VHH binders against Putative potassium channel regulatory protein sup-10 (sup-10). Designs and how they scored, part 10

Target 1, 283 residues: Putative potassium channel regulatory protein sup-10 (sup-10), of Caenorhabditis elegans (q17374)
Amino acid sequence: WNSKRSFFIPDFLGSGDGTPKSKTESVIEERMEYGRMILLVCNKTCAKHRSDIPLWLKEFNQKKGYQEPETITYYYHTYRQAVSFIDTNETDVFPNLIYFIGVKRVVFNGDVNIREDVNDWIASLDQLILLEPRVYEDLNVILSDTSNCSSKYLLLADRPKCPQPSWSIVARIAQDHGIQPVKIGHPLDGLTHVLLYKRMPYLSEASCHLSVLLYENSYSDFGDDINPLVVSDWITTLLPLEEGSCPALFETYWHPIVDELTELQQIFYSAELEISERNKRPA
Key: E = the ipSAE of ESMFold2; O = the ipSAE of OpenDDE; V2 = 0.75 times the mean of E and O plus 0.25 times the DockQ between their complexes.

## First folded at step 4 (VHH; framework vhh_sonelokimab_d1)

Design a3 (from s16 with S52T S54R V62W; at its last look DockQ between E and O 0.79; V2 from the best seeds 0.00; counts 0 for: pae E 9.6 > 2, framework grips)
Fold by ESMFold2, look of step 4:
Structure a3 (fold): chain B 283 residues (1-283), chain A 125 residues (1-125)
Amino acid sequence: as target 1 above (283 residues)
Amino acid sequence: DVQLVESGGGLVQPGGSLRLSCAASGFTFSNYAVGWFRQAPGKEREFIGAITGRGGSTYYAWSEKGRFTISRDNSKNTLYLQMNSLRPEDTAVYYCAAGRSYYPSLWTEDAYDYWGQGTLVTVSS
């Protein structure tokens, strides 16, 4: 007990009165911990749609080359009575499709009978602009760019022995909140390594993953446990609700990004790292 | 006078490959970020990817991963787009663009000062 699921249930799940969950609610909760899904909702028999929609999704995933958990999964629900995951003010026509990722849901606004309408909708939901810095200076600019308080970044990286299979789902969730996802390649070159840990000294070099939110010349480390529901909760918790530039941050969760390294510091720390890494190699 | 001229478009079969070129003149090419956009019939122009000036960091629409590669040759003032595993939905007019915007905004059209006229790519049997 005390699993992450119980602390991060999206607002649109659960009745809140102790009523037993439907099978559909359980499926949504389970899948939102790692991936994303499309739910086909019918208020009567939808034999054609129940055959067509999963095939169209399978073909979409195959053409994109997606593997679990990046695939868009499928589930079917017969709507007979009010449920928390369907808002009838937004979903007034059946059959319909609902997309779930993290704590977000999106109702289809097209014709479910038309493959092109469904495929275009899926393609629009799937979009991800991922920034992949290649050189030290580009990353250095990212770390310095957050002082304008309109720019937000989520740095993501896997260590080779600690895969982060939901990273692309996490990246999409960040993008939906106006946060630019940034994928840091591994292995890090020496200068990039120095830059990360000297400019953000509260990060642990021993951590399996890099998952760091940047905002207002400050950073907050998500740590090693970044499933999509946790990320959704932390984004809404950490970023201020206030309008305007440079709102106050909760200092207990945010640390300042250290000033840009001078050329001499870069030389000194790079040499220090080189010596440290050399001492690890067998003679 | 600033010019960007795309070339290499044409008809290609599904599963095929095509390399687009964008020849630049009238500005110091190595100081500009350059990018590719496309516009399919009936759709808004969409970002494909970009590459920064001398450093060559790349930005891609992630959904095109592994199929498209952007590169530049500063000695020839030329931007390239290598497209592999082409599909009918890749049919579009492809545009190159150049700008001096800060790199976090390179996926928006407003980041680019100069645009080519476009080259048509048709993917059909």
Scores: ipSAE 0.011, ipTM 0.436, lowest interface PAE 9.6, mean pLDDT 80
Fold by OpenDDE, look of step 4:
Structure a3 (fold): chain B 283 residues (1-283), chain A 125 residues (1-125)
Amino acid sequence: as target 1 above (283 residues)
Amino acid sequence: DVQLVESGGGLVQPGGSLRLSCAASGFTFSNYAVGWFRQAPGKEREFIGAITGRGGSTYYAWSEKGRFTISRDNSKNTLYLQMNSLRPEDTAVYYCAAGRSYYPSLWTEDAYDYWGQGTLVTVSS
């Protein structure tokens, strides 16, 4: 029921009206789908910065232990003409840095010559707080907390069998929108597994990917498409602009979260799961 | 009286490891989520991670995930922070905290009712 939709395009990206994009614009667009990127923008050759910035970034990545796709990538652009991703109102000083995180664009406001300033800036934008519920009670609290309209969650799976290379970017996008990213580990214990799928019955247990928005005691499944642009679009479309509001949700996009499981239900469904798993094992 | 007492801080070389402990008393430890914060000189206090009362779930700041591990022993009323691959920028006073409000703000200071006095960790060559 949730298909890939694109209602919103970042302002700094072309509208798709056929206007030729610069190479840099194309790279930015591509990187928005796959990861994070710092763009050095110069109006001259900027030989020093072209050397220093990628080095500092490399060191930052190493320090953080980032590996692809979490690695912050580097790109260089010579500003000789107006481009869509540079607003003269935002910056008129070169060289400068722009940090792209999915659909988010941040222009550096510090001194590009100072390593510490650049590092601090990157670090500030790199902040991500993840919840990782591993037991029934903790996940249950999260699901139940959605009765509060101020509480928004995005469930993301980390499953070895189904790599989600963009999950960290999606998590950051969620965070930027005031949505708490929740990492669902794998494997879950039996009871926690039961909780996840019994309280959200329209989630497919067979699905590899999990990307589920929780809001107003309801959930929206983004399916296997966890592209940062798509997720950003869905978040913007599905959630109200006003904080604290509890508007009526469209039933076409939202399913109600089922009430808490009774002890008897927990026992019953857990047993059922166990039997099912046993039957799947080759004799 | 409720008390949280951090220990294990000290001077360590870059790349070294350190294990901090937080001894809790005066309340039912297992009923509280407990967490670690740190404050570097001239910087704001920042969240490191937390663990729920029963010890089943952990939460980390992304930046610290992998290097730092939080655990608890409810039988000893003790919270632990294992820190590996320490760096100069890890130099800070480390605080343990306890709270009964779990979600959604375990990363916020407001979630915690009790705080320790802190223990200084200095990473220097």
Scores: ipSAE 0.016, ipTM 0.258, lowest interface PAE 7.4, mean pLDDT 83
ESMFold2 (binder alone), look of step 4: mean pLDDT 82; pTM 0.844

Design p1 (from s15 with S54D G55S S57D Y106W; at its last look DockQ between E and O 0.07; V2 from the best seeds 0.00; counts 0 for: pae E 16.3 > 2, placed apart)
Fold by ESMFold2, look of step 4:
Structure p1 (fold): chain B 283 residues (1-283), chain A 126 residues (1-126)
Amino acid sequence: as target 1 above (283 residues)
Amino acid sequence: DVQLVESGGGLVQPGGSLRLSCAASGFTFSSYAVGWFRQAPGKEREFIGAISWDSGDTYYAVSEKGRFTISRDNSKNTLYLQMNSLRPEDTAVYYCAADSRPYLGWSYDEREYDYWGQGTLVTVSS
């Protein structure tokens, strides 16, 4: 069963029931389900910018080697009347640029005519710092590091046999919320496998994806059915607004992380797993 | 009411040339950006290039730079694609498309184009 089927549209689209009011709103909604975009906003014909901006974005994506959905996509909008996704208090000069990812909107505050200003802004939006545990102890430290009520981690895996194409978009959304994204490599070696499932026993080995939020010595499994819009809402729903106050977590959504495995436990569970795999027969 | 009709497709040898035409009717052609896309069998439709309403700006996909030329003749309501040095990889159905928003530049995003032709097949083979 899967009861998590609804999609929330961002507040800046002006409809709480999920019905876009214009073509541009439809485009924004569709692209935020998997990726990210930059919108060029014009109040008149802006032929030069409509030529230049998509070229600069294309070159940026190519230099990075990005493929969909990680590419920053492009769209344009002619501002002729009020729309929900443009706040005239934030944008009093046209043409201008707006970046969208998840439920987040960032308005450009530089000179849209200057390539370097636009490219620097894009580069700042694009920064992603990933932790990639290399050995068992790296992951063990991460699992143990949330007791201070400030450290938050999102564990993500992108398995080739069960891909999650938006994983890098989800990682960026987490980073924007002050959560450290952590990329878990596959296939798992035996010790890393034991660590994950013995320290977090509510995780299912049958799950297609790994998307697990760590906070306050606890974890919450985001599950298999993930899109960037839902991740943004989930993060803001599950985590407290204030840092430094260790709020009580809802036990319905959060499970305690089991204590670090002793060396004896590591030997025992590794042997147990080895025996289980040896008893598994080919068809 | 709006119609776009491609022509000029066919079989051509590698290294050869073709000129595709797209005849437009049912709208004020000279007010709109128009572009070319293609779709190889079993693949996604991809952008080739586009030209602004006033012919002042043209853009080509990086992979096609130098081999293809886009032009328009607003007096004949016609968009052209000149393709040179054709390769087997260029085999695809070629589509012309028009943006429904007047006096704007072009875009590489197919979702910005509201009007599409039926396509013309180009086959590049020995």
Scores: ipSAE 0.000, ipTM 0.188, lowest interface PAE 16.3, mean pLDDT 79
Fold by OpenDDE, look of step 4:
Structure p1 (fold): chain B 283 residues (1-283), chain A 126 residues (1-126)
Amino acid sequence: as target 1 above (283 residues)
Amino acid sequence: DVQLVESGGGLVQPGGSLRLSCAASGFTFSSYAVGWFRQAPGKEREFIGAISWDSGDTYYAVSEKGRFTISRDNSKNTLYLQMNSLRPEDTAVYYCAADSRPYLGWSYDEREYDYWGQGTLVTVSS
């Protein structure tokens, strides 16, 4: 039921008039699909900044322990002609930095000569608040909180057997949209496992990947292919533009979250799970 | 000021070997992918090879693979090109170049390189 959606290209990318994209624009587009990128934009060669900025970024990545695709990448552009990703009304000072996080674009407004300012800026944009439910009650609270239209969650998992290398980027994108990212651990304890799949019965227990948007007591599964652009498109398409709005949801994309499990149900399903797991063990 | 200075060029006989050096200054050499290009008289500049900032990856033009070896010493801010089994067709001005996109690797496209040396002439002749 996860329909292939066309890739959303932000308005600031591409020539609306059919003009060929610059190489830089193409790189931005490509990197937006898979990761994060800081673009140094200069009106001259800016040799010093071309030296300093990638170094500072390298150090930042190393300090954070980022690996590809989570690494914040670097690109350089000499602004000799107008390009779509630069709004002259937004920035008229060169050199400058632009941070691309998925479809999000952030222009630096500090001093590009000051390492600390650049680092602080990157750090501020790199902040991620994750919830990590570990027990039944934690996850239950999250699922139940979705009854409030103001509460939005994105469940993500990064499992060793099926890594989601872009999950952190997706989490940040969600956060930027006012969605609380939730990291689901693996393996889950039995009762928490039961909770997850019994309250969301259309989620496949056999699926290795987890990417589930929670909203209005409903959930939408993004599927196995977590692409930042795709997720951004889904978020913008599925969620209302106005905060606090509780529109009717399309059944094609949303499934209702099942009510809380009774104590009896918890016992029953937990036992069933235990039996199932025992039967899977080779004698 | 950013500078790349090639050295080691000269006259060599066919089958001979030559080692070129490129000394970098005025920028953080270790943050850049660097590579070698050459331009023969009347021909376009062509890519020889490049090396990543950490020396972890090297790339060579197919035509040059096996004969040429690129290395770097970041402590000395120097790029090297070891050329073996030289041929008259290798006669050219050899250029070193730096790519300021360490996270994207390198490019075989000369347009991606903004820092260039003045070049050193290598002549292979009997």
Scores: ipSAE 0.006, ipTM 0.276, lowest interface PAE 9.9, mean pLDDT 83
ESMFold2 (binder alone), look of step 4: mean pLDDT 80; pTM 0.820

Design p2 (from s15 with S54D G55S S57D R101E Y106W S107R R111A; at its last look DockQ between E and O 0.01; V2 from the best seeds 0.00; counts 0 for: pae E 17.8 > 2, placed apart)
Fold by ESMFold2, look of step 4:
Structure p2 (fold): chain B 283 residues (1-283), chain A 126 residues (1-126)
Amino acid sequence: as target 1 above (283 residues)
Amino acid sequence: DVQLVESGGGLVQPGGSLRLSCAASGFTFSSYAVGWFRQAPGKEREFIGAISWDSGDTYYAVSEKGRFTISRDNSKNTLYLQMNSLRPEDTAVYYCAADSEPYLGWRYDEAEYDYWGQGTLVTVSS
């Protein structure tokens, strides 16, 4: 065992065991709590790259309209000695770029001097395929598909009154684990909101947060504190290691999704909601 | 906690000499590059020079014209700045600083230094 040397960045960066840390390690830890980062690593001065790379990232973020924490942030490190966040077997050339999100890192596979190569790599890392259901039937399809033991979904909400600032980062982490992220808008169509909670009654209707993992006709509520590191831990803890079978789930953490609502139930709840909404109005 | 404490500042006549010391504690001093900065009233902080963790590489700002010498004693956890042929324009608060990463040569960019002393005032006046 050697506490002065580590090649497994997520474990080392999250340890908090009193081992002295470099500034770069501290920056990585701080930013992985909520966002993502690209690290420029050089074994020389790299003056040109230190000027070019942050500008290219800034322009990328601006073109996308990203705000903190969805912004891909930048940091610079001069490599002289072994450090926990650089594995020379993976990072065999300098200068190089390393992308960090959650507990994951990705080493650049192109020419750092060529803007197009770097931009293409960043675009590939940024890719997010996000489902955005608008009506209950869209959600019903998703819920029904979870009976397929290969299909996994993460429902997420992003709304101003109860912010989940890292929701898009969490969505990307889920996608990296083969989980389809699903963005639930607020205000969600009122009927859709009511019907969703009838299907998943252990979720609190009063909660402004929604972060729910769906698998095997069951759901697990991640609660209010969703950050990239916590979500990574939950995913690895809750999901089985093997795919393509229907393994028994830990009943402590999973609740069954209630069967599809009948047409009559949907009509009844629609009428109930309409009456309730007429009785509620802001001053 | 990491601590850097400068000493040796004071009033000196033009043409005189002064030796500043920076005592380090709370970290493994011998693993870090260290440097000197100064800030004259109303001016930006200026890099003076730095020395690698193992004393193998030393850099001085061109404007110092060989009047200053940086050294370190890792056995005493102390960084030194010997200043000779002092002039009134050398009047400033002098800071020592330690690099944010261990086992590096030297870096001139102020942003790369995380640990700073409180500063010691050097006044050069007749």
Scores: ipSAE 0.000, ipTM 0.136, lowest interface PAE 17.8, mean pLDDT 78
Fold by OpenDDE, look of step 4:
Structure p2 (fold): chain B 283 residues (1-283), chain A 126 residues (1-126)
Amino acid sequence: as target 1 above (283 residues)
Amino acid sequence: DVQLVESGGGLVQPGGSLRLSCAASGFTFSSYAVGWFRQAPGKEREFIGAISWDSGDTYYAVSEKGRFTISRDNSKNTLYLQMNSLRPEDTAVYYCAADSEPYLGWRYDEAEYDYWGQGTLVTVSS
């Protein structure tokens, strides 16, 4: 059922009137697919800022050890005419910076001449708050907490053997939507593994990737392709607009989280897993 | 010599707040992920949270969600733990730790951490 939904283009990039997209709009659209971008907007040449901002950003990326697709990219726009991604009500001072991540647009409200301010701004937007389940009980608590409609989680895995280069970006997008990103490590201990897949039986154990939205005692698997724009669209589509609302979920997109495992089930499934693993080991 | 020195511990009433500090010396603090652990009497040491050296990402134990906040000041070589809504069960010796492996592994795994402080006692009692 995981049909790749069409890429959601944010409203701020849409020329609703059929006007050709500016080069900058096209660049934003392209780079938003898998990455993040800081856009310098100037109404003049801004020679100094065109030199300083990319440098600062480069240093930031280096300091953070970012590699593609995690690298925050840079682009420059000369503001000469109205464009969709610039709200004149929000941006009346030039030069200015705009941060793009997924469908999120953030205008800098600081002094673009101050490296520290720019750096702090980027850092603030970059920071992730992650939960890291350690054991069975940790994950069990998370799964059980979804009975509260206010609790939303996104399970993501960054596994060395199965890298998800965009997981951190997706995590940030989720965080921005009020969804708590959860980092699932690898390998999981046997019991935790059992918990993950027995309480969410429609998750494929064969898949090394994990991108699962938890909400209202249900889960939705985003599949292997966790394109930030796609995930953003899914989040927006699947979750209610109003916080605290517990609407009926569409069965096509959501599966119920299975009840907590009994001790007997834990023992049984763990044993089963162990046997399975043994059988996979070449004699 | 590598040193991690925790401070800020003490007696606090239930519902109270406390801020712990960990002063690091003898190594390049900014190149290490750093975190907080605690050990209650008769219990195993447990992970509270950690903060990355690079991304500034924070990792928290599920049990501590929303109550504890970890931050760092690299200019001061200091790690902080803001604890809110403290409970009697939070009574423990709190340890700071530093990990030279900033990205790989589990942040909750004690074995990942290279350096440890001596701990500071936090007592939550009415």
Scores: ipSAE 0.401, ipTM 0.729, lowest interface PAE 0.9, mean pLDDT 87
ESMFold2 (binder alone), look of step 4: mean pLDDT 78; pTM 0.806

Design p3 (from s15 with S54E G55S S57D V62I G105R Y106F; at its last look DockQ between E and O 0.02; V2 from the best seeds 0.00; counts 0 for: pae E 8.6 > 2, placed apart)
Fold by ESMFold2, look of step 4:
Structure p3 (fold): chain B 283 residues (1-283), chain A 126 residues (1-126)
Amino acid sequence: as target 1 above (283 residues)
Amino acid sequence: DVQLVESGGGLVQPGGSLRLSCAASGFTFSSYAVGWFRQAPGKEREFIGAISWESGDTYYAISEKGRFTISRDNSKNTLYLQMNSLRPEDTAVYYCAADSRPYLRFSYDEREYDYWGQGTLVTVSS
């Protein structure tokens, strides 16, 4: 299930019957593979809004210090015909704004002319609350905290030398699904490295990324390439509909988290890591 | 930009000591690790030890631990390699190198290091 080439189209894009895509559909499809966007929808020229909205978004992104793909990007659409990405029950008042991330869309419910209303809406959409374990024991608690079958965590890392540029988009998607994103910082100390790979032995040490879903004392590895659309589908596929009763997980996708390491195991495996790192010496 | 300049090399008798310096510039973050390497003529570079700029933790090749000490002076942006009990096989060009975004706190692998100094020659002979 860990395919790097699997891309899924949100339900609101494309008919699947060969109907020609509009340019806007193509833009939404492209950007949801790595990032997020706001679409200005107009039924006429909207000259003022087409000038103002991208400026306000640029200033928002600059204030946050965002770089692609974390920036909220901009596009406009002139609404003349029914299209799959606009539900007329939600958006028959124009001009309007629609936010897209992964397979989710959110229609603005305020006055597009009022900068404060738009800025407040953007700020509410942008919220991300991360856990950032600082010491071995913080992460050890997280790995042990899913036995109640309601706590869900997504462990994520982004290494500059092996980047995962959409990690923050993935974190936002996880948060939207009730999954607590956890940012793992680099460089790893020896105990943190040992904890990850000895308690979760099916993780590949060859992978330079970390993208792991924790639930019910089990883990499932996203692998190296994280596509926000794939993550949305993965979460829906992997997690059961009910909680609290510890429903059975598909063993094809889930592996048990190994019990907490004893002090002797921590010492032994830390020494093993140091020996392994030493053996990279040039002869 | 990040630059590293070694100095302090020279001729020393067996059993003697030398202190090498690595003047660092462009370090504005605490996430760097600095590795010390050496290369004898015609040989591959070999790892000596490393220090995390962030924490100051030091790591050494087993064969060099106890004779060599890595330290730093943050007020001068300078790192030091104190070498004691020198032997003729310590003759080499000595380099400092920086890993700007380390995966682990130390690595023996020279390919993990992004920035390199020009080197300083140490000769140990009677």
Scores: ipSAE 0.012, ipTM 0.421, lowest interface PAE 8.6, mean pLDDT 81
Fold by OpenDDE, look of step 4:
Structure p3 (fold): chain B 283 residues (1-283), chain A 126 residues (1-126)
Amino acid sequence: as target 1 above (283 residues)
Amino acid sequence: DVQLVESGGGLVQPGGSLRLSCAASGFTFSSYAVGWFRQAPGKEREFIGAISWESGDTYYAISEKGRFTISRDNSKNTLYLQMNSLRPEDTAVYYCAADSRPYLRFSYDEREYDYWGQGTLVTVSS
């Protein structure tokens, strides 16, 4: 139910001053909308690194089984003039690597000549911790835990009928913001299904996609089209900067999570679901 | 012969930490999702967490969030379970398991795992 916002442009890419962007900046901006990227930055041609780094990255992607848009992409930049994405205070050593994921930028601080160092660095940034509730109790605990303002969750689904290619990237962005990503499996058992939609009644059961932020016993639906930059912007806008803060939430963006279901409600709603499913079966 | 051998179990005080290891042999460890289960006396075996063979992503049971960390070293064919802030209710036999299916996600269903260790006992008691 949330309205789509315009694409967020990170500050490090230059904002609003009307200055022309370099080609590299444009590429970063474009790719950040859909994926992850490793940027090789050189003062000179650095032919060896231009050969080695893409190869190492290809091998990394292959090992991880990444496919587009999950693939960590590669780009090369010759540093001849000041650009917005390079802070001289952060790095004055060339060649070097920069990892972009959503709005996150990380400069490599190791030796670009050492494959293992580069791989370890990428791997450390690539790590994703997921919860996957499969039973009623697991999901119920997650929803109830949101009463604690320190607990934040992002529910995501990857369903075969409506794949969300960027959900893992979004999950990583959430993780970086201290939000626990939760993978909702498909299909859910009947009672778990009931729990999901009865405690969050404004979620559409007909919707194939799921992207829901949980905070302060409330939830916000990001909609069907998950763009990493948009999600990052939403997270930054919707959630307080200070951890543990419990500010009032706006009705425009948040719905309350309904209280736990009684045993009677569980029985009743499960029965209704069963009947509904039977009726959908062709006679 | 396929083998999974757990180690590192023992007696620990409440609030303590323990690191379990699972050494794998007899199969291509790097091509399997691997995970940890535990079984307390008189209870059913329960899923703790697992780590993917392809993505390296980790999955945990909700009850174990923040206390347990799973990692793997493919070069050593070893799976690890770091357990912190242990409680008496964590007392159980801990099992490592391997799943050969090319899943992007892990299964909580123990029936879906191909190989199992013999288990290592962890006792949390004052």
Scores: ipSAE 0.025, ipTM 0.276, lowest interface PAE 5.3, mean pLDDT 83
ESMFold2 (binder alone), look of step 4: mean pLDDT 78; pTM 0.816

## First folded at step 6 (VHH)

Design A05 (from a3 with T52K R54S G55Y; framework vhh_sonelokimab_d1)
Fold by ESMFold2-Fast, scan of step 6:
Structure A05 (fold): chain B 283 residues (1-283), chain A 125 residues (1-125)
Amino acid sequence: as target 1 above (283 residues)
Amino acid sequence: DVQLVESGGGLVQPGGSLRLSCAASGFTFSNYAVGWFRQAPGKEREFIGAIKGSYGSTYYAWSEKGRFTISRDNSKNTLYLQMNSLRPEDTAVYYCAAGRSYYPSLWTEDAYDYWGQGTLVTVSS
């Protein structure tokens, strides 16, 4: 690695916002806005002798298509600074890899020179189960299921043409907290928009990304902020997990899901009629 | 008598593609959620994806989205898995499954009442 062509934690300056933060912590927080990150940890010896670092690791810094958010960005840094941030996930092997997923950190426990083992490790950590409702009836089942306090959902929506830097890591954070992520069409588009705003009239308009937590026939929206640390703090604050009980809601942050059957039935009927008409006519 | 029979497995080179089929009989296929799971040697069974009805919603293991596509044909009582850009780590026995489970549980093995015998997919050069 050449420091002028490689990404290094000390080369980036985090901005303070009224609370002191370490440069390492600020850089990790900022980079998570672009997706999941893999930290390459290297001591002084391997840094000076680049031949000790597997060249194929450079492939992980490539952006993926917009169907998959860029999930991999890696850093190079001297171990001393990294240890102050990654105290529970140290390694005695250099070079080595640490995968950051929100507040979660996983150290690679294998031979970094074996490409297949690294790929298997990354694939296992990338495992994410995502619901993607295609019709209103399926979305309505999710909304109705919130009456069960054991059922929690995070609705995620992206406007077309917006960059998708970290929605997958946000979805994984939800899953790690026992919340089921749901990917929907942007609420400003078509039937989904109309029906969501009828059921959730206090929903904020998002410019690019929408995050809406659903629990106990209620919702709380977080808007466009998809920073993983902020999302994790939001989930923990609004929906703390309590052993053997349903968490209490703080009224100021939660709004009831509205059930106006007559208006919903009229909207649904109109949509069905239009879809039926379109299917009988050539494009 | 309920049966699920997988087919289409085999040997393929890295970067290649395969289409798996699962033929269902003995139940009203359109009323069931159906999905694919895989199990590699020495590993636990892993969820791939599931689909409800003819035009229903899908669940995916998102790490595989774009490479794997699940679909169904209720007129033929058949479930499909299109697998593209295959990697050696995709080597596993692939199973199809059917259940009446609702949305929150379709990604767990316990959600499924009926299972096929499995079909082996080997990705190697």
Scores: ipSAE 0.000, ipTM 0.320, lowest interface PAE 13.7, mean pLDDT 64

